VH-VL binders against Large ribosomal subunit protein bL25 (rplY). Designs and how they scored, part 12

Target 1, 192 residues: Large ribosomal subunit protein bL25 (rplY), of Marinomonas sp. (a6w1c8)
Amino acid sequence: MSLSINAVARTQEGKGASRRLRNEGLVPAVIYGGETAPVSISFKDNELLKAVGTPGFLTGLVEVTVEGKTEQVLVKALQRHPSTGAVMHMDLQRAQADKAITTRVPLSFINAAQSEGVSKQGGRLTVESKLAEVRCLPANLPEVLTVDVIKGQLDQIFHLSDVILPEGVELVSLLKGEDHDQPIARIGKSKR

## First folded at step 21 (VH-VL)

Design M1 (from C3 with heavy chain I34M N35H)
Fold by OpenDDE, fold request of step 22:
Structure M1 (fold): chain C 192 residues (1-192), chain A 125 residues (1-125), chain B 107 residues (1-107)
Amino acid sequence: as target 1 above (192 residues)
Amino acid sequence: QVQLVQSGAEVKKPGASVKLSCKASGYTFTKYYMHWVRQAPGKGLEWIARINPNSGKTYYNEKFKGRATLTADKSTSTAYMQLSSLRSEDTAVYFCARDTWTYDSPGYPEYFDYWGQGTTVTVSS
Amino acid sequence: DIVMTQSPSSLSASVGDRVTITCKASQDISNYVAWYQQKPGKAPKALIYAASSLQSGVPDRFTGSGSGTDFTLTISSLQPEDFADYFCQQSYETPYTFGGGTKVEIK
């Protein structure tokens, strides 16, 4: 269920080289991580655009093929043009099966409408954070993390600690201690 | 302006205890975690512990095996670190440092944006 | 505990030189890295946070880069006041840990 995309290795580096690539309809990127040296690559802009628009590409494992070699990677950074929104550069981190990865995963809030705070008390769920940063092995990387707000009351704040964690998945914020728990959503009355 | 002012140098014998202070000013004391870090002569930095001055919740490096105790006085905006059962290896400069992390705005990865001037603790027989 | 392996332990450079210091984390710590400068008898001073963000008031000749396990502090053109010790630090998990330090000395 992992996405795949093709890239071409490039030897020229620097701002000038990157600019030239973009003018040619290519998007520069770099693959890094592990014991192997970083590799500069380029994507076809049309292929990358399609990939970026595919759910899970930015938050999940991706297979990148370069010169016949396929690597599993995570998109760690995406630089966009400030005006057009076009992708200008992408950072890709290698994912090794036996090494824990750190990445952001989408949060899904369920049962909001059925919650007492919403259904009976007239509140509305406001999401403050759409993503959560996790540590896990690549094989354990979830597509989404779920927060069940069924028991939510009016004015209740949900925190990272309320996230239902799959096996092998840790929340990065909580690796520092419970005092690093943070709000991710709230049931409150809509302010007119 | 944010300032962290630490207490003066200490000379102790092995087995004794020392209590260091760090007075904070220029910001809301209870809003930021306070950390303690030490540096032995010619060595690197070692994290000891942190305290939430608001709740009093503390987290320690297990290396100290309960020898370190952090406290905070809200009324005086002062953080304290007591280190007991002192050893020669505890000879170091001890720093208090403010953590940028806040509950209201976690923001970017936290770091130590302000440091005390350091307190030299010498443990010798 | 997360180990931050910093290199080199020391280097000699001249004013105007480009200086590069590296820090390798024992695991993926995303961008939870800060860099500090320390002069003799003084407390560390924050230079970089979140791996690549410049602390307010710090000259732009200091740059941080990296993500995951490999991080770099670069001084584009060394100035006389830059001769000091430098440390990386991870804030990914407790206990927080520091690199071993790099002494930048005058050649």
Scores: ipSAE 0.867, ipTM 0.956, lowest interface PAE 0.4, mean pLDDT 94
Fold by ESMFold2, fold request of step 22:
Structure M1 (fold): chain C 192 residues (1-192), chain A 125 residues (1-125), chain B 107 residues (1-107)
Amino acid sequence: as target 1 above (192 residues)
Amino acid sequence: QVQLVQSGAEVKKPGASVKLSCKASGYTFTKYYMHWVRQAPGKGLEWIARINPNSGKTYYNEKFKGRATLTADKSTSTAYMQLSSLRSEDTAVYFCARDTWTYDSPGYPEYFDYWGQGTTVTVSS
Amino acid sequence: DIVMTQSPSSLSASVGDRVTITCKASQDISNYVAWYQQKPGKAPKALIYAASSLQSGVPDRFTGSGSGTDFTLTISSLQPEDFADYFCQQSYETPYTFGGGTKVEIK
């Protein structure tokens, strides 16, 4: 159930060293955070390609094994080559069981087709945000957050406060006050 | 150009109240939140509160609840902060500051992009 | 309340030096950090927002980095106008809080 990948420690850093690693079929990365100093690592390109294609790898907790030692991490940044789409570099943050993390989680909008706004009033759901930023302990990190739009009407706007939150999960925007309840979707008129 | 112009220095006795003003120009006053931040002599910055100038809705740092009151006048593009029951510890420079957050724009982590020149409040017996 | 612990509290440097200032948050605040410069008797001026983005009109010798709990402001080649106080600020959760400041002085 746990996503995992093996990595190799590296001592070389910088643009030139990163280019040489990629020429050897390796993708440079860094693990940071916690009480331990940052660690420079690399992944095999083919193993990373498979991992990135796995659901939950880029948005959930991942186990990374470096020289026989395993760490729980989150993917915090990913750089891709603009022409080829190849992963050029990754930033990984250590997750500690007793310390809250901040990360982005996918939003899933359900029941739009059954809503009056869509089924009876000629509306179409337009999703404005695909992700929401959350704070929680690692054990409470959901794979997805649900927004149920069954009661949606034409011209209705859905906001972060409409997200169904599991126990222990907070929306970061709302930690700034209820006046930061940003829109995430709306039912608007279909063109035709 | 965005400009925030604050009222002049104040000298007050303990127990009094003070009302500070911050006149905005060069932008749509009601589009951005206005914050108040203070700095005691030789010390760091402390966030007090914010107001939505469009709705008048406010949010206060718990430390200042019951003593600070924020208002805004849309017709003059002016934000106000009243601080009551003044103590010697309230001696500070008080700044107004514009928040970059807007409801209808793609969001970045918000910050204060423009500040007033500051108003010195001295509380002394 | 999120505590922003800033270090050093002061430093002495010469024109042309590289200067690094660190700010540590008491919990993960993602990239919700701004950096300000303040000269004596003046209001703060924004330098960096979103941990690493340069404010318009600020020289590119200023760089910010970090995410989560550890953040840095770096001045790559100190100029005479850069001798000032510097503060970090979090906008992750109210009340918004500032670091204790770093005074950068002429050596």
Scores: ipSAE 0.669, ipTM 0.854, lowest interface PAE 1.3, mean pLDDT 89
Fold by OpenDDE, look of step 21:
Structure M1 (fold): chain C 192 residues (1-192), chain A 125 residues (1-125), chain B 107 residues (1-107)
Amino acid sequence: as target 1 above (192 residues)
Amino acid sequence: QVQLVQSGAEVKKPGASVKLSCKASGYTFTKYYMHWVRQAPGKGLEWIARINPNSGKTYYNEKFKGRATLTADKSTSTAYMQLSSLRSEDTAVYFCARDTWTYDSPGYPEYFDYWGQGTTVTVSS
Amino acid sequence: DIVMTQSPSSLSASVGDRVTITCKASQDISNYVAWYQQKPGKAPKALIYAASSLQSGVPDRFTGSGSGTDFTLTISSLQPEDFADYFCQQSYETPYTFGGGTKVEIK
């Protein structure tokens, strides 16, 4: 199930135009990618706020409808107001079925409580990375990547290579080599 | 302050080998990848290879596999690149460059934040 | 290999001009792009990393933007010391690859 949101096409561009939009309760954005020209759009700020708060909106495929046309996109950049945190602008990349995409996907660590390191040895799981960047075709984009830590021992470090990868999904970090197999979690005792 | 100091210019005949050095200072040598990049006269930049000075693990551009060999001496904080079977097209300035990525802090897309001054290698008959 | 198509190969500009250089990646590489400045006889100098982050010590007239496949380096007001070659570079996967370069010359 893909998330959906409505937008309105806009013709005015530039910093001044964007400011005006925001003053009107709208958030400027752009859809780009593929063979089609970029399209400047705007979202209602309240709708966008709700969408941004929805799991998967920033990490998964989103259906954006503009003037009756629906496109699948990924949120590639989100600019926020430095003090209020309000979304000021969004860059949306078109997803094409035959083109690989790069996006960050949430990591889910399972079976921590049942692990020997936690259940028997008094450790706890500390997550160092909540997201992982992946490369895949849109159709293969997972909602979440799973790391099973059931066999985890005290002082064990889990790495990107421990992620269970679905078919067709690659971890971007590992595309650079095995030495980029960075830690993503640890089972350890609480530091005093 | 981080510094990468490379060895001097080399003139070689076709078929010969050259070994370049890059001495690092001002940081923990084993903590950062060291890359080698070359630039032919009037041309762009070409990535050759990288080494993890701590593990010795190397990754090569396929174009240079079999001819380029990277090594690192931890005791002297020096990276080396040997290029064998030299050809005229190997004439270039060769740079060593530090990678910003570290195992302990992998947060940002990595890039080359510090470069050596370059070593000119000329291959001519 | 990922191809970084950089344009233009050269441009002439005057002091005070706005200069824009573009790199197009052959695939979606997120923000794994860096920009470098190179002066004659010198090593490249990092300007921008992560597509839009300014390297420490670099003037804020340099800005990087883009994500995915299209990236831009902008000099808002060209200074005399900015006449040089500029290169984009991807660090998305090995082998790392560079754009063909852009020579910024005095008009």
Scores: ipSAE 0.792, ipTM 0.908, lowest interface PAE 0.6, mean pLDDT 94
Fold by ESMFold2, fold request of step 22:
Structure M1 (fold): chain C 192 residues (1-192), chain A 125 residues (1-125), chain B 107 residues (1-107)
Amino acid sequence: as target 1 above (192 residues)
Amino acid sequence: QVQLVQSGAEVKKPGASVKLSCKASGYTFTKYYMHWVRQAPGKGLEWIARINPNSGKTYYNEKFKGRATLTADKSTSTAYMQLSSLRSEDTAVYFCARDTWTYDSPGYPEYFDYWGQGTTVTVSS
Amino acid sequence: DIVMTQSPSSLSASVGDRVTITCKASQDISNYVAWYQQKPGKAPKALIYAASSLQSGVPDRFTGSGSGTDFTLTISSLQPEDFADYFCQQSYETPYTFGGGTKVEIK
């Protein structure tokens, strides 16, 4: 199911204009990148709140319609009010079909209950990273990356190199060398 | 107080080798990677290589592979770079720099937070 | 290798001016950008990391912005001590690379 949301172009910018928009139930945002100039837009706050709560909105490709024109974008930043949690601003990056993008993708750990570490050795899977940063073309962007822990033993640590990568998808940390193969999960002894 | 103190200026002839040192103090030497970066006169900065002082493992910019050799001495908290088969274009100021990245503290993009004062290497015939 | 194209190569400005320096990466590098200041005969000094985070001890007149391919360092009100060379650097993938530099000169 593709994710989409409607937006309205805006011509007034700056802190004063943004405050007035938020007082009217609108959330300011910017679409940037690609071959075209940045576009200032706004969303209705209740529609945006629903969209932000939808799985895949913050981590996948989103279609934004502005005055009948649709753009494919990624959410790159979301700013919240520190005391209320209300969405204050969004930054959106245009996705071009022939240009690689960098974004975060959810990790899914499978088969933990069937592993010897969990089923026979009294272990429990502790997830330390729920997202991984990837580089890929937009068409290759997966909704989720899988880590299969079926062979996990007690005290085993899983790393970014254990992630199952679809064709055309690279982990950004590993572009920096093998020494950036960070831990993402472990099977540890249950405390109680 | 973190400090990186480099060895003094060197004058070499083409074909020679040079070994530069970078003595670290004020932090746990083995916890952070050490990088080497050079700057030719009037030019920009060029990354050469890095070393993990704890394991001794190295990673080289392909441009310098085969000529640059990085080592580290844990007992003296000193990193070294040897550059062989020197040519006139190797004339530059060579810096050591500490990487902010650590294995147990991932978070935000790494960068070089402390630099040595630089060592001038002049290669002339 | 990722090319960091920095502009301008030099600029002349007066104390109090707003100065803007840009770097463009040859591909999307997210926020893996740092900015350095270098005075003549000295080592570089970190100003900004992670594209927009201010290094400890650096005045808040320095701001960094950008994500993806386009990055900007801004000095909101130039001070006498800010006349120097400035470099961007990517740490997205090895080899790490630097922009060509921007010399900020007194007008």
Scores: ipSAE 0.625, ipTM 0.836, lowest interface PAE 1.4, mean pLDDT 88

Design M1 (from C3 with heavy chain I34M N35H)
Fold by OpenDDE, fold request of step 22:
Structure M1 (fold): chain C 192 residues (1-192), chain A 125 residues (1-125), chain B 107 residues (1-107)
Amino acid sequence: as target 1 above (192 residues)
Amino acid sequence: QVQLVQSGAEVKKPGASVKLSCKASGYTFTKYYMHWVRQAPGKGLEWIARINPNSGKTYYNEKFKGRATLTADKSTSTAYMQLSSLRSEDTAVYFCARDTWTYDSPGYPEYFDYWGQGTTVTVSS
Amino acid sequence: DIVMTQSPSSLSASVGDRVTITCKASQDISNYVAWYQQKPGKAPKALIYAASSLQSGVPDRFTGSGSGTDFTLTISSLQPEDFADYFCQQSYETPYTFGGGTKVEIK
């Protein structure tokens, strides 16, 4: 289930044009990828704000409608104003059904409270990575990746390899080899 | 500050073996993965393998599996690559290169920030 | 293996020229691209990492751009010391692979 948002094509490019758009309550963006040339677009600020606040918009497939044409895209980059946090620009990559995509997916850690390390040994789960980068076809893109820490002991470190991977989903880091199996969480005692 | 100094040129016969060295200095040797890359004359670059100098764990390009062996000596901060069953097509300049990625501070995307000067290996009958 | 198709294989340019080199990946590799400069008899030198980040000490006339499958290295104003070979490299998946290289020579 993809989120939907409307955009308007724009012809003017550059820093000056972008500033003007923002002053008009619009947010510049670009759609790129595939065999089709990049397309410069703009979003209404208020609509984009709402979309950005919607779960899955930044990490999942999004349907963007431009001039009556709808495309599936991924948010690849979001530039924010350093002081206000306002969205200044967005990069959108086209998703093609037959081509693998690379994107970040949220990690969900379950059963921490019931784990031996937490329930009996007095530890706490500390999450070091909230997202994982995956490669998959658009149709196989999960909304979330699960890490079951039920067997976790005190001082145990969980790694990317502990992620439960759905069919067709690969972790990008592990495509380099097991020596890139980085830690993503740990059960430990807080230093007082 | 960071330096990778490789051993001298080698001339070998087909079927022989060669062992190259790469001495690292100016940083913690065990903290960074060390890679080996070669370049045949007039050709591009080809990735061979990498090693974690701390653990000794290695990862190889399938093309070189069985022929290439990486090792590291922590006491001397030196990485080694042995290539056996040499062929004429193994004639190349071989480079060691440091990876920016570390286990303690994973930084993606990683790349090769420092390189050795290269070692020429010539295989001829 | 991921194929990095680099173009052109060679180009002739003059000092002050804008030079553009392209690499196309056989699949989406996000921003896992680095660019290197290599002079004769020397080791490659890192110019750009993460597709668009400038390596420390590298002049800002070098810029990297792109994501997904299409990547570009641009030299805004070619200097005499920039005549060399250039290579792109992907670090998305092992084995790491390089482009075929581009020789930038004097016109």
Scores: ipSAE 0.870, ipTM 0.955, lowest interface PAE 0.5, mean pLDDT 95
Fold by ESMFold2, fold request of step 22:
Structure M1 (fold): chain C 192 residues (1-192), chain A 125 residues (1-125), chain B 107 residues (1-107)
Amino acid sequence: as target 1 above (192 residues)
Amino acid sequence: QVQLVQSGAEVKKPGASVKLSCKASGYTFTKYYMHWVRQAPGKGLEWIARINPNSGKTYYNEKFKGRATLTADKSTSTAYMQLSSLRSEDTAVYFCARDTWTYDSPGYPEYFDYWGQGTTVTVSS
Amino acid sequence: DIVMTQSPSSLSASVGDRVTITCKASQDISNYVAWYQQKPGKAPKALIYAASSLQSGVPDRFTGSGSGTDFTLTISSLQPEDFADYFCQQSYETPYTFGGGTKVEIK
């Protein structure tokens, strides 16, 4: 699935210029990284709102077209208005095909209901981490990482090392050593 | 008022061992990892290893595995590093440093917020 | 090992100058970067963590920026106490590694 959006280059920057862009229905953004200089751009508010609501836009690779030139990027940050939730600014990082990237990917916990811990032992799965930070080449970036808890028992703690990793994908926490194998979920007793 | 106070300078012959200490005060010693970092004369900093003072579990830079041994004494709030089979290239100032990382703060970039004053180890024949 | 390439290796500046020091990581390390100040014969002192967060007790003339591979430390108005060595450090992957340092000298 190819995620794409058009943008317009901009030359005026700063708080005043950014506010004027937003008043005109445009959202300021910056593309940075790689071997080229940062580029200031803007998105049409309505197009960005639709894109942000599309699965994979905030967690996956996106093609951004600026004046006919297309770049692969990752959304690294977005700033929202604290009361309205409107996107105020967006930071985009260039992704080069031959360079590893670091980003957060959703975790999906499957088969909890069928586990002995939940089905037979009165347990309930509590998810402590909904995202995991990964390193991989852009082409290997998964949309989601799976943790299969089918063999889970009551009081069992699942860790980052329990995540099913596609080929070419590494968990960043585990690059720091085996003592960084953090808990991500547990099966605990249900409240009565 | 976090303080890390290290043991005094050491002069050793090649092949000997040295044991350095780092006494912590002003915080809960077992809450944070303790690291050891060295700086050879005129050179940059080199990470050696870390220890969880609560569990005693350690993690070593592969360069030092088999030669460095980290321990911690909870009752005295003191971390130790023993470095064996010393060579002339082990001449350096050795620092202990407190890591900010805990399981309570997963995903935050860790760094060294407090450092000891350093212990000079000279290996000469 | 992740190489942290720091530049410049030295610079001369006057009190009041704006100083910028850069580090480039050999791969994307997100924001796992800290900056330290080290005076001669002393231990390093933390200035910036998580690429851009200011350590407690550090003056706000120090700012950090960057993510991915390119990081900067900026001193907006150099003070007499700021003449020192500065190092970046990555905590993305073991072994943790440091930049080669930047000596900031009185012009």
Scores: ipSAE 0.680, ipTM 0.859, lowest interface PAE 1.2, mean pLDDT 89

